# VHH binders against O-glycoside alpha-1,2-mannosyltransferase homolog 6 (omh6), part 4

Target 1, 298 residues: O-glycoside alpha-1,2-mannosyltransferase homolog 6 (omh6), of Schizosaccharomyces pombe (q9p4x2)
Amino acid sequence: MYFLILFSSNAELGEVLRTMRSVEDRFNKRFHYPWTFYGMDEFTEYFMSTTSTIASGHCEYGTKGITYTNHLQFILTISYLVHWDLSQVKPLVENNRLYQQRADALAQENLSYVYSPLFHSFQDWVVRSLLYHPQLEYDYVWRIEPGLKLVCEEKKDIFSTFKDSDIVFTNHVCERKHSGIYAMEEAIEEYKILNTQGDFSNIWVYSNNYTYCKYWPFNEILSLKQIRHNQTYTNLINYLLGSGGTYYHRWTESDILSAAFGVLRARANHMESVGFFLNDDVHYCPETIPYTGRCACL

## First folded at step 1 (VHH)

Design c2 (framework vhh_7ocj_1)
Fold by ESMFold2-Fast, scan of step 1:
Formats: C-alpha cells, structure tokens, sequence
Structure c2 (fold): chain B 298 residues (1-298), chain A 125 residues (1-125)
C-alpha cells in the first residue's frame, strides 16, 4: 500500500495547500493515494477540512502517537521510544552539562540549530514516525515537504515504477563532516563490535575524509516494508536514537536514514521523471525528451 | 574558518547598475554553493541569488532577469551584477557561504555558516 506524507503544522497550512494542489494536479488525482499529515501538535478542524477538500484520496492526521481521520476517529499508536513525548527531552537538555558542552562545540563548527531542543526532537520523531509506526500497513511512502511544487505531469504510477527500490531519491546534499558526523561513525563502529550483522564499511551515499553526502529528504520515496521487518536495521536505529545523538551530536533524520541505508546496502534509484521546485525556483527539470513536453520549467 | 568581504555597494539612481563582489578567504569554496542575501530596514533577510559549485544559479523571483550571479576565475570570488535597479532594491547586501554544497532554498539563511559584514546599496529615484 502506498501513501503520501507531509510533516507540517497549522501555521504552514497555506504552503501545504499549494503543495497539495500541485501534487494532485500533476499526479495524485489519477491514482487517489491517501495523504498522511504529521505534526508535533494537533491539527485544527480548519486544517483538516481544507486539506481533505483538496485531496483526491482519504486523509489521515497524526501527532505524538495518535493517528486520526477527518471524522475525528482516533487510532492509538504505540510509541516505541520514550522521546516521542516532548517531556522526555528534558533529561537530555535541561541542566545537562554534556548537552551544553557539545552544543557549544558544534556552534564553533558553525552548525545551525545546535541549541534547539525542538529541532532535535523533530529529527528523532520523524525517524520513528516513518519507520516504526506499528499501525500503518503501508509498503511505500512518498515524502513531500510543504512548499514543494511538482512541475511535470506524471501519467504513470511512480510507486509501481519503483516498487522494487528501497529508496527513490530526487536529490542528495553534500556537506563538510562535523564532529557530530565523526561521532556517528564512531557509534556505528561501536555497534558493529557489539553486533556482527550488517555492512558498516560504507555508511554514506558518498564519503571522503572531509565531506559526506546524504539523501535529500524533502521529495523521496521510502520502502517501509523491508525496513520495518529488518531486525538488524531496527537494532541499529534504536542504538543510534537511544544514544541521544540527535541532541548531543545534532544528527538530522537525513544523517540517520542515509547512514542506515548505507549499512543496509539499500537499492537506491533516481526519480528522474519528477520535476519540482522549492522556493519558487526550478530545483530539477527532467532533460529527457519523453518528459520535457509534460513540464512547465524555467 | 572563512572570511567573506563584500565590496561594490553605493548610491545609484533608479534604472542604474551596480556590481557587488565577495571575496572568500581561509578555504576554497569551489565545491560549495555561495549566495547573496539582502535585508531592508525592518524586514527579514531574503535570498537574492546563489551559485553552486558547478555553476548552476538560483534567483529570488523579485530579481530574475535583472541580476546575474557569477564566479571569478579563482572560484573564491562571487559577483552580483545588478541591472535595472529600483528603489525597492535598497538594502544591505550580504555574501554568504555554507559549510556544505546544496541547492539554496531547501534551507533558510540560518543554514549559512559564514557571512560577510554587508554592503549598503541605496537606489534613489
């Protein structure tokens, strides 16, 4: 089963509606896949009413372990991690000398959001929501960021096209390794010593002594089917998240998932027919002749 | 680790042109994106233009067709050619560089790690 997902808030409703309109018009009105909206806080009736009016499929709304429909029927979701409740982040940050020391060090490396418990909590929560939501029986998820717009008509079913992929990416981002990334490499090596399963030799899409690349999470398809039933994968993610690395090392969801996909040796494919832009500029326009006639690019 | 120095700002009449320069020192950023941002008094900082390591460019909608971003031969210098200036272009212009290569617009200005001191551009009617 396939679905579309947005991580969002009530404050982003305008961007969400614009994104949904482009996705529906270019792709989803043909296939009627469901939308799932996840937020840190409960969505308003106005948010739910407005989004469900645009969607051609059904809509589901989720927050902190509760999934609900536009009919306000609640499906309780068991949290696998204590940190899904924001009150649990207090021991990790409040009066915590290690947190302060590491945040200061990462600030010296010019990393953004190093003092933001909200940012850290969101990274943690996204990984848990996507990979370990026990009541979602979806095989594949297409993650779309609010503000993203699709610019090419897509007549074929993208999910069916890539049904044998573990990840279908539209972009990757490369950045200088910071102390937090070296800490992640150390954590994975420590985990490897304690556990003999998995390939820990290449944990990134690309890596050298000073630079690494990770999958860009704002327009991608993830296979949840294989990952959710892979004990080696589950143990690694629980080990990484359990260390507090999103708080102590400013690991992002993209850092964590890209490293895990590397260890898993995931089958990665480029979603080459999907043209899109973010922030009102064409981010990617397909150059292949079969796609160009269906695109509104710059 | 990196120092960014802007130059080329000043006073110009509407319809005129200015060329801003940003010199980066401390590390070669030929493998990283570099950008120009601007901030008018009382407004939020906004993206003007960005250029990737490969030379692909990105512009804010309000300057498309009027401004051009480019790299110098040494690739440690970025230029912003500003044509057909209007009074709405009056702002302090900042050069910025991240510690990583990415398509600008995925992250906001808070994701740029190095900033210059800014150069004032004033457009009079």
Amino acid sequence: as target 1 above (298 residues)
Amino acid sequence: QVQLVESGGGLVQAGGSLRLSCAASGRIFSTYAMGWYRQAPGKQRELVAAISSGGSTRYGDFVKGRFTISRGNAKNTVYLQMNSLSVEDTAVYYCAAPSYDYVLGTYRSEDFDYWGQGTQVTVSS
Scores: ipSAE 0.000, ipTM 0.131, lowest interface PAE 16.4, mean pLDDT 73

Design c3 (framework vhh_7ocj_1)
Fold by ESMFold2-Fast, scan of step 1:
Structure c3 (fold): chain B 298 residues (1-298), chain A 122 residues (1-122)
Amino acid sequence: as target 1 above (298 residues)
Amino acid sequence: QVQLVESGGGLVQAGGSLRLSCAASGSTFSSYDMGWYRQAPGKQRELVAAITRGGSTRYGDFVKGRFTISRGNAKNTVYLQMNSLSVEDTAVYYCATRLGSYFYPESAYDYWGQGTQVTVSS
């Protein structure tokens, strides 16, 4: 079962509608795959009615889905730093001298959003939602970022290029290493020492002293069935989330998932045929477009 | 965490100019992407201009060539220079911070200011 998935908010409706129109016009009007929208807060009727009007398939809407029992304060199988409530995150962040010291250091490295509890909680929430959200029980999802625009007509079913053994299908992004990335590398080495049963590899697709390359999360297909039901992946990802590194080291969803995929030797394919822009900032044009009829990026 | 306060709105004749300012409180301004949005009566909010922490800019189609966004990190302020104003530019203008950037998702929460009224007379 295949779904287009988008993590979003009511404030992003304009970007969402632009993205949906592009994806529908270039790909999904042919295949009618459903759209799934997940937000930390409830979607408005206006958001839901407007997005449903554009979609050629059906639309599903979800929010953060934390379930508590009278026996446990947490989701039954998950220990975590936050309870999906910003009021519970603020005391851990805004009154924490270690957080402020690390944020100040990362700000000196010109890293974005180092002081943003909302940014940190969003990254944490996306990763935990991909692993555990009760409503997110799909085999495969195509994660598409608000603001993304497909620029070439895609005639083939892109999900059909995904092998059952593949975990991720996306492009790579390379960034300058900041001090939080060295902390991620240390956390992974600690995990390897504590867990002697695994077959472990190097963390990143590529790295040197200054640069690391990871899987780009804003136009990617993920095998949720393989990630969710594999304790090898969920144990490592829970270890990383439990460290608080999303808050103390400004790790993103891409950092956490890429580290897990790399170190565990996940099968990955490069998404070579899908041309896109992300707003006015990032674009990718396929080198070869043998099965597309139209392409706006050439 | 972030408080935004807009200023510089007012009444101006068509063809005139206005400069809007948005002052951010807190120590985080230089780490955020900043934007200007507007909302006219009976319409939804629309993007006017955005500027990333790195200085990359994006504009709404109806304001390209007329408006210029800039930031002053030393003052924790973002500016919108509005030239060649038209009656269609009449709206409440809002300053916002976005969690999206060149490397990271736009799918995140926005902080909004209270808004400043711009009225353009014929």
Scores: ipSAE 0.000, ipTM 0.269, lowest interface PAE 12.5, mean pLDDT 75

Design c4 (framework vhh_7ocj_1)
Fold by ESMFold2-Fast, scan of step 1:
Structure c4 (fold): chain B 298 residues (1-298), chain A 124 residues (1-124)
Amino acid sequence: as target 1 above (298 residues)
Amino acid sequence: QVQLVESGGGLVQAGGSLRLSCAASGFTFSDNAMGWYRQAPGKQRELVAAITSGGRTRYGDFVKGRFTISRGNAKNTVYLQMNSLSVEDTAVYYCAAHYPGWQLSTDYKEYDYWGQGTQVTVSS
């Protein structure tokens, strides 16, 4: 089973509706896949009513169920996630001084959001939701950012086209290296040492393949079947989450998932036939241009 | 309730050896990286050696080849074997712990827990 997912808020409703219209018109009106909307807070009846009206499939709405502070402390008050462990916030709550020192170092490297516990908590929440949220018992998810626009007619089932993939990506981001991404490399090396006699040790060729790049998370298909039900993936992702790297090294959810897919040699495929725009800065048009009958690029 | 207790320090003649031990309690030892730092009078605290939960090590430039760090997870203890000691090794030696255990930190400010220190004095 397949579904479309947006991480969004009530404030983004306008962008959500425009994105849904594009995706429905170009693709989903033919296939009726469900939509799942995930937010930090509960969605209003207006949000749910308007999105359900546009959707050709079922709509599901989820929240993190967690309260965050705007200080250097993260306080988890409630959680609906089965495997959310309060020990994951231990480094931030017990060692605010270390958090501040690492944030200062990363700020010196011009990294954004280094002082934002809310940003760090959001990254952690996205990964844990993909791994453990009860509503996400699906084989594959197509993650789409509010504001994204599909620009080609998609008459074929994209999910079926990539059914044997672990990740289907539209873009890579290879930004300037920073101390936080070097910490990711170090965490992976340690994981390999701890798991030398396991399946991981046989398939991991990290030192020859890792480029410090990540898959762009705002238009991608992920095999939830693989990350939820394959113990090798689940163990590595939980190890990375347990490191506190989202807090101490400002890892994003995409850094964690991309590292796991890269290290474990995931079957990665490019959505080369799917054209899209997100803002004026990020766009992709398939090589079949100038066939304007399929695509509405420039 | 988190405690690091150093032992094995003392007076030794140049060219001699000492083995320092640090017993940890109050936390999951295997989840933490452990370090040894030293501080001589009038100087800042400097890295002697560090070891990750998996056993990867890092040494300060002036002790490489002479000192060896190791850990016994079953005993919740980290060790520092100090060979070919010189007068310049005279300092208070501190045991330290930090989370996460996979990270080799060289900055003493990044360590969460510290022992009270043990004096090592090397006579000429």
Scores: ipSAE 0.032, ipTM 0.521, lowest interface PAE 6.7, mean pLDDT 78

Design c5 (framework vhh_7ocj_1)
Fold by ESMFold2-Fast, scan of step 1:
Structure c5 (fold): chain B 298 residues (1-298), chain A 125 residues (1-125)
Amino acid sequence: as target 1 above (298 residues)
Amino acid sequence: QVQLVESGGGLVQAGGSLRLSCAASGSIFSSNVMGWYRQAPGKQRELVAAIYSGGSTRYGDFVKGRFTISRGNAKNTVYLQMNSLSVEDTAVYYCVAETGIYDSSGWSPREYDYWGQGTQVTVSS
């Protein structure tokens, strides 16, 4: 089963509604795929009613804490979600000399958000939510960021088109390697030494000695089967999360997932027919001749 | 090291206009986001406007439709065109910038790396 997912908050409702309108109008009104909204805080009735009104499919709302499931699934959900509570993060961050020293060093390497426990917690929480999502019946998720706007008519079922992919990407982010990325490469190499059964490669997408590229997370399809039911992926992602590198090395969700997909040679495909803007910052217009004149491209 | 230099503040009559400028010295490619915050007497700092490297903009609710942010990429300069000014716009306006390293999070709240010293805008009735 397929679904669209947004990680969001009540404060972002306006952007969420604009994003949903474009996705529904350009694609989802034909297919009625469900939406899932995940927030660190509980969604209001107003958020839920307004988003449900726009959606052509079913809407689900998740947050840290309680969800209605059977007893065993409830225990598992609470067990994992409790570690996303800032009270569980305090020992890693509050009055922690190592955290402060690492943050100072990363700031000097021109990284943003290095002093933000909330930023670090959000990155960790997104990966854990994808890894331990309670809706086990879903095979694929289309991750859509608030502020994203689809600008081309898409009549084909994108999920069906890419059903054999591990990841379907729309963009890459390429950056100069910082000490946190070197730390991640070291962690992966340590993991490989401890786990001799795997067929591993310490590669990043478009990696070299000075730069690395990662999948841009704000408009992509991920295989939940690989993240959750392939034990090799699950073990590596859990190892990376367990290191605290999200806090001590400023690893983002994209860093962790791109590392796992790169190291384990995921089947990656470009979602080349989907034109989009994200907050007018990132712009992609398909180059294929059939899409000219059918896109609201600038 | 990036330094931010604001200019264009001053006294203006209600209904008037001002253009603030902020010039970043150092690498012209060092910031992916530049913007403006303001601090009114007795209030905390609030976002006025921000512009991303791709030209995307965000505005605080109280200034939408009246203020326009723009960026001169060649000089790494950001402008804030303020129209239809009211007494409530009286504040110290701060230019802000982030490093040019793209942040894939997209999540708020935003922490800016560099702050200017501020420029006073006073709107008289």
Scores: ipSAE 0.005, ipTM 0.161, lowest interface PAE 10.9, mean pLDDT 73

Design c6 (framework vhh_7ocj_1)
Fold by ESMFold2-Fast, scan of step 1:
Formats: structure tokens, sequence, C-alpha cells
Structure c6 (fold): chain B 298 residues (1-298), chain A 123 residues (1-123)
């Protein structure tokens, strides 16, 4: 049971500290759960000392050192190389013309990150590597994005409300289907034909012809024990990511996990009582929680 | 809804300078970050520079030290000052904007795109 923050650089320290203060004040000062940080850059002493001062529990700082390289882009114009652990994820851009064609089409659908091999590799790394990482020796993780603010006091230990059958506590976001999502549905149907075992009846229960709903990854609690030891889930994830779908179809961790959680014999729950804001982009205010007792939703 | 219009492209000699402008219209108060990408014929689109609403900047590796991104007084306009231009900088330059700050966690993520402006550097 711990908090997990992913960030791109030490430049985000200010947002990390504001997020930590909010979470500590509204929840964690009562329970003292640890914080774990993973970043692309080496942690500075200032980052570590400052975050440790705010945390009521201990802090862990994740090791990294992975290198992603787009070999075709290197040959043509520029070396796109981000240092990360090479043992974790290998970039998959075997057909540069297909990648460019798909990226151009998805950009026309107003999708972000369509030209970012780093973004595509990061999605793959979270799904296949981070959630299985040996240093994550906890049954549950609360994944929190820098910029998040809890706005309601949560007095109960929300980790204690998980049942063995629960996989995630999260919020839903619904989007219009883009071409990449249709491609993922096609890949899942192909996987089902090739693999007659497993329960696929719950895959994307919130998908129809025009829209789909996914779990919002920037304020969610995940059951790592449910994820790590389900072979049907692991096989599906490896099949989907082995196709290069994060590159050719711009699949995100949220898209992949939301579809794949359907094969787990477990339930997704809404974080009903947890009010939050994220950088003024997204807010959730509990409908049935009284505003007495330090809940501010405006 | 956000619309982006680029200007300032053209032909310039190697070693010269150009300043590109991008003006945003529509729901400009929702913009969290703006940036520049470029694409040469037969090559992938790549990040040139980005600036967020707080003024933090990011640059592509091959333009660091030569190009500078800045924001105008109205905050709905961004500029790309390009110095020490080389033939390899020849490309169509695209302006991009984000209205959703937290998605993707980097300034490489953009929701809206301009039509592009051609920059040609001659030897």
Amino acid sequence: as target 1 above (298 residues)
Amino acid sequence: QVQLVESGGGLVQAGGSLRLSCAASGSISSIYAMGWYRQAPGKQRELVAAIDSGGSTRYGDFVKGRFTISRGNAKNTVYLQMNSLSVEDTAVYYCAARTSYPWGRTLDEYDYWGQGTQVTVSS
C-alpha cells in the first residue's frame, strides 16, 4: 500500500510538492503510507530531501536507465534517444512509412502524442514493466499524477475497503472512438479466436459503436496482486503490445488496461468519496458527501 | 475549439535567421501549452520547441542553443526565433496547442494543429 508518482524531470518538483501536501493533508497524515517516485532523470538531493520532508511515511526513489531509439529517424534526420533501462522496453518502429501514415491520420483526429516514440514506449513500459517491477513489493498502489489536489478530507483508510475481488478504484472517462480503438478491438477479437480459453465476456463492457469508456490513470488505486498473477491477462497484454499497437495505433496505458482488466475475475470500483482537481482540467466532486468536515467543491 | 495560424516562413540563406509566429483563436483561455513541430519530405514529424502556460520550455536536440520559443503579451501567440539556420532546417513548420495539461505528462502532447508554414534554407 503506497503512493506512486511518475514524472518526466526534476523540473516538476514544484507540482509534486503541491500534490504531496494535498494528499498528506486530506488523507495520508492519518495513515503514513510510503511514497515511491519514478522519473526519467536522476533524482537530485534537493528533490529527495524536499519530498521526504513533506511525506509522513518513508520515500523510495526508483532506479531507471532505459534507452529508446528510433533507428529510422536516426538514419533520416535526427537521433531520438531517451535514456532508460534497455532491459525493460525496446522501441518498435519497424515500418516507418506505416508509422508516419498512422500518425498523420491520428493527428487529423486531434489525438496528442502521435509523433512521440518516447510517449509510445512509455505506455508499453508502464503496462509490461512498471506494474510487474520487483521493487513494487506492495499488494496495492495509489497512482497519483503531479498536479492532482485532493479537495475532500478522506478520514477512512481507503486501502482497507478493497475486497479480494477488487482490481481497481478509479474514475471513468468516456471518449469518441478513434481509429486506433477500432484496431484494438480487432486485435482482441483475433486474440480470442486464437485462444479459446479464458473469460473475455467483460472486455470493454463500456464500449459501443461510437464511444468507449476507460479507467482514468491519474488518480487510481490498483491491486498489483490481481494483475501480476493472472496468466490470461499477462498473455493478452503481451499479445497486444507485441503488435506494436502503442506505436501504430497510439494505444495508451489507460486504453490497454481498461480493455484487459475485463479478463480478470475482479471488479472495478468508482472512488465515490474521493474529491479531486487536476490542474483545473478535471475535477470530481462527490454528489452525496456533505460539505461539512473539510470538503470544498467549487 | 481552437484554431492556429502560422506566419513568418520563407526562403533564407544558410547562417541567416527567421522568426515564426503562431496566433491562436477560439477558446484560448483553455490552452495549457503551445509548440512547434517540423517535417521535411520523406521524414517523420519531430518536436522543435514547446512552451507551457507557466513559461517552461522544451527543445528538440538539434535546435538547442539556436532556436528560442517565446510567448506574446496576449498569451495567445507564440514565436519561434530561429538563428544560425542550416540546410537541414528546411521543413514545413507546424504550430500545435494543448488544452489538456495532465495528459501524457510531457509537452509533446498536442490537441490542435495549424496547417504549417514552409521554411527553406539555401546553401
Scores: ipSAE 0.000, ipTM 0.183, lowest interface PAE 14.4, mean pLDDT 71

Design c7 (framework vhh_7ocj_1)
Fold by ESMFold2-Fast, scan of step 1:
Structure c7 (fold): chain B 298 residues (1-298), chain A 124 residues (1-124)
Amino acid sequence: as target 1 above (298 residues)
Amino acid sequence: QVQLVESGGGLVQAGGSLRLSCAASGFTFSTYAMGWYRQAPGKQRELVAAITTGGSTRYGDFVKGRFTISRGNAKNTVYLQMNSLSVEDTAVYYCTAGYEFTLAPNYYEGMDYWGQGTQVTVSS
C-alpha cells in the first residue's frame, strides 16, 4: 500500500491546495492513493473539508494533539511519541551552555534554524516517531512539499514503477560541509566500529571534505519497511539521535535518512521521468523531448 | 591533501619554555577541533591538550597548569605554550585535527588527522 504525505499548517492551505491540484491532475486522479497531512497545530474543519474535496482518494489528518503556542508545549507533546526521556529533552533546549556554544559555531557556517529548539525537535520526531506512527499502515510513502508542482503527464503508476527501491529521489542537494556534518561522519564511523555495518567508503554523499550531498526530502518516496522493520536501521537512528545530535549538530531528517540509507546500502533510484517545480527554487524537466506533449516545462 | 606541519620543537633545559606551532592546510580549519598528543619512546600516545571550534580547552593531567593551547583561525594555526618543562616532558609532540562531536554531553572528541611530529628534549 502507498500514500502521499504533506507536512503543513492551516496557514499554508492555499499552497497545499495548489500542490494537491497539480498532483491530482498529473497523477493521482488515475490511482486514487490516500493523502495524509501532518501539522504542529490541529487542522481546522475548513482545511480538512477543502483538501478532501480536491483529493481523489481518502484523506487522513495527524497532529500532536495540542494547539501550538510555543516550543515548550511542542516538546512536551513530542516526548510522548519520541523514544527519548523527557528529562533529556529539557536540558538540551533551556540554559544549556553546550547547545548555545554549538549553535553559535553553526551560525558562523550560515545554517538556518540553529537557535530553534522547535526545528530540532521536529527533525527528531519525524525520524524516530512519525515514520513509525501506528496510523501509517502503508509500505511506501511519497513525501510532497507544499509549493511542489508536477509538470509532466504521469500515465504510469509511479509507485509500481519503483516498487523494488528503498528510496526514490527526485533531487539531491550538494552544499559545503559544516561542522555538524563532520560530526555526523564521525558518529557513523564510531557506530560502524562498534557494529557490523556497511562500508561507507564508496558513498558519494561523504566523498569530499568540502561538499556534502543528500537526498532532497521535498519530493521523494520512502520504503517504510526499511524504517519500521529493520532493526539495524532502528539501532543506527537511536544511536545518532539518542545523543542529541539533532540539537548539538543541527542534523535534519534529510541528513539522517541519507546517511542511514548509505550505511545500509539501500536501493536508491532516481525518479528521472517525473518533472517538477518547487516554487522558483528547484526546477527539473525530464530528458524527454518536449514536443511529445508529455511535459509543460516552459 | 590534509597537511599538519609542526614547528618549534628542540632541546631545552629543565625549567625552560617552548612554544609549538602547527600550520594546517587542505581543510576548513575553523570547523575542526585541534589538539596535541605526545609519545615518549616505548610508551603509548597520550593527550596533551585539545581545543574545540568554539575555543573550549582540555588538558592531560600531567601538564595541567603548565601548558596552554590556543588557536589562530585567521592563520590556520594551533599553538602549544609549554612552561616549567621537566625531563618527563621529553617526547615527540604530534599535532592533530578532528571533528568536534558530542555523542553525549561528556563524550571525548576524536582526532582524525596527524602531523609528522616534532621532537622535544628536556635535559637536566
Scores: ipSAE 0.000, ipTM 0.104, lowest interface PAE 18.8, mean pLDDT 71

Design c8 (framework vhh_7ocj_1)
Fold by ESMFold2-Fast, scan of step 1:
Structure c8 (fold): chain B 298 residues (1-298), chain A 124 residues (1-124)
Amino acid sequence: as target 1 above (298 residues)
Amino acid sequence: QVQLVESGGGLVQAGGSLRLSCAASGNIFSRYAMGWYRQAPGKQRELVAAISSGGDTRYGDFVKGRFTISRGNAKNTVYLQMNSLSVEDTAVYYCAADSRVYQGYFSTPKYDYWGQGTQVTVSS
């Protein structure tokens, strides 16, 4: 099954509603795919009521709170989700000398978000949620950032169009070289050295070398089947998460997921028919536009 | 759409105080993370302080205990109270706003909007 996902908060409701109206009008009113909203805090009744009014499909709401009924599930939860508990992470990170030294170094390299434990925790939480959250049991997810607007009418079923893809991207971001992205390159090479035996041999880096590029996460479709049920992907992603690189090297969820998709040769396709913009930062207009003329970017 | 206008800069003696204000036009101020950055001649732009839409604050180590950031949503304004100023605080101070806030995190170099900057000069 397919669904649309937003990682969001109560404070962003206005932006969420504008994004939803755009996506519903341009695409989802024809297909009625469900929306899933994930936040680190519980959503209010007002948030749930207003979003469900706009959605043409079912709405689901998730938070970081998880309850398990058996001992093994409890152990897995604390092993893989504990790092996104902000009440525990913030004191350790904010008063950690190594974290402060790394943040200062990355700030001098003009890197964003380097002083935000909340940003680092959010990146970690997104990746762990995509891998382990029991309420995310769908085959594919279309991840959409609050503030995104679809600018052209999309009449075909995008999920069906790309059913054979591991990732469907709308943009690439190539990092300027900085110590954090060099740490990612080093971590990939170290993983290859440690996993030269068995099924984990023959790991490939992006076109035989690390390109410092990643898939832009704010408008993309991901195969949750590949993220969750491909052991090679989950092993590399867990290795990267376990390094603490989201905290010490400012790795984003996209850095980590893109490393797995690139190194392991995922089937990656461009979502070329979908026109969009996000806060004037990124604007994409398809070369072939519909004859209907219902396209705001032209 | 959204414009940021800084005020409150100027010349002050070491040990003095200044209060910077940043007024945002438009009805979306309450959604933004707001930040203050500074840049001295020949130096990189650095984060001074930031406040999320939910009120979480972050400070650069060089200003901790001396500066406080706050916001007044009714006036669409963010403030930076600067106490115990030193010559090393001399810089152009920039206000920034970012509508892309999740769970209190914020974007520093990819803020949606930047002000024109206001000069702060601290004399010995």
Scores: ipSAE 0.005, ipTM 0.266, lowest interface PAE 10.3, mean pLDDT 73

Design c9 (framework vhh_7ocj_1)
Fold by ESMFold2-Fast, scan of step 1:
Structure c9 (fold): chain B 298 residues (1-298), chain A 125 residues (1-125)
Amino acid sequence: as target 1 above (298 residues)
Amino acid sequence: QVQLVESGGGLVQAGGSLRLSCAASGIIFSDYAMGWYRQAPGKQRELVAAITSGGYTRYGDFVKGRFTISRGNAKNTVYLQMNSLSVEDTAVYYCARKGPSYEYGVWHSDSYDYWGQGTQVTVSS
């Protein structure tokens, strides 16, 4: 039902092991939830042996490619998993004047990674993997980024604490609105017009004329039950992915998922007892809560 | 057109204080994480302090409790308040923009887009 997931690579093994030691020590050694590692490339035997040594639960390894055990699983895999391949994306963007024009406009707005087909492809791949990968038939996933460290002792089962949530967040990223976000607002409005029977919010996360805040994806719990098996969620997310907005508007995975959770009135809760830091970019120390254990903040 | 300009460095006696400022231009400042690094002669650059767009802060172990990083989004400026300075704090201090600190789905500790020219801080005994 529950599992921990890292999107990673062989080159990041050092950070992966440090993150795993922190998560195991602070939380998972008490609960033995499985770890799943997903990468754009195959993991080495060394990666698999060293990570499985640290884990208190079982470990599973996947890539953008797929493994199947029988004919039925093969059919399901082909039907639900969209194989991403950089070679398929390169012809789309390398000589595409619309892509270049939009990338130039976003660069003028000082937006990062606007010229990176690999960045755009990674965003698309993460969302499609969460929705369709046949090895991710769990109800909930806790996404943890390599380099993240938990800084408080977590004695309670975080998954069971938030069992009725659609998303459990640890942070928000608030950005000034740029043309890509305006394009997403337009795409959502168009979707609503085409789907008048739907029940949609006009608020998607925290959004106004000047600011857009999205759920920070590097430490969060997601209901895979909702995004994989609720057609309302699956249809909206596929509509956004099908627009090509990850390429033409530099939408990130968190832009797409946050928009879907906001528009569809997801039950969102703050993982307030979980202290952490990630690569000198984010640091969160919770208020003193005696039952959660000690924190080593700052 | 992105530029980072440091100011506020100088000579100070041990136990004294300095406030460094870094004025950023050519960016929507509130969207970016900012950091201060330092480099002493013959040593590598090391992180002194960082502040995210959301206001979360990180400090190097050698300055915790003595230095404070803050940002003024209205003025496009990041500040480093340095108290209880010691001779070992003598270095060139650099302001850096870290961008969103995200590449290929991974956050990197030293993901920096732009660097200032640096400002010298010299602490005498």
Scores: ipSAE 0.000, ipTM 0.182, lowest interface PAE 12.6, mean pLDDT 77

Design d1 (framework vhh_enristomig)
Fold by ESMFold2-Fast, scan of step 1:
Structure d1 (fold): chain B 298 residues (1-298), chain A 123 residues (1-123)
Amino acid sequence: as target 1 above (298 residues)
Amino acid sequence: EVQLLESGGGEVQPGGSLRLSCAASGFTFSSYAISWYRQAPGKQREWVSTITSGGSTNYAESVKGRFTISRDNAKNTLYLQMSSLRAEDTAVYYCARGRYSSSWYPKTEYDYWGQGTLVTVKP
């Protein structure tokens, strides 16, 4: 099954509605794929009602907590949900000497949100939700960020086109390596020593001594079957999450997933026909003849 | 449409002060955490400071004690008061809105951005 997914909040409803209108107009009105909205807090009736009126498919809503779990037995079976509480994480991390020392060091490297347990918890929650949430049992999800606008008419079923991919990306982001990225590289080297299976020579899409490139997570298709049901992916991602690196090294969801896809040599394909704009920050417009007549770029 | 417009940059001597402003429109300003970033010539953008809707502030280590972030919700305006300026503070300064309201933090540094305002500290 194929789903469109947004990690969002009630405060983002305006951006969500604009994004949905764009995606429905350019693509989903032809295919009626369902939308999944995941939030760290419960969605209001207003959020659910307004999003449902725009969607051409059905809508599902989930949270970080146990509110949208079908029954108590699921909660008991899925131990990560039983122990998932942002209020518990916040005091623990906030007063942790190692956390404060690492945050100070990363701030000196000019890295944003290093003092934000909520930012770290969000990164961790997104990865764990993609890996383990009991109500997210699909073959592929198209991850879309609130604020994204599609600018090209897409008449082909993108999910069917890329059904053999582990990841379908629209962009790469290149950033300066900070000490937390070197820590991830060390963690992966340690993992390779402990797990002798496979060739783990490559980590990033591209890197040198000072720069690394990763998949941009805000317009991409992920194979949930690979990250959930392939034990090689599950073991590596769990190893990285278990290190606490989202807190101690300010790893983002993109850092973790891109590293796993690189190390395990994922089948990665470019969603070349999909033009998009994310606010004033990031855009991509296809320039080949087959796509130019179907795009209204910046 | 979310829009952020910075102003107040200019040339200043070392040890001097400047006040930057960021005028916001297209969203409920009072509901969002908003940040200042800067980009020095030949370098990537770096975070400078964040203020939540409730007024809680955070600062990069390099600017602590010298810069003060503040907001005026009635005017939909963010401020950065800079004192004891150094040559290393020379950069284009940008304001950025987080994805989430004040009770939540942005997922990434790919937030809504302004066009920037240039600050030059002449040694």
Scores: ipSAE 0.012, ipTM 0.225, lowest interface PAE 9.1, mean pLDDT 76

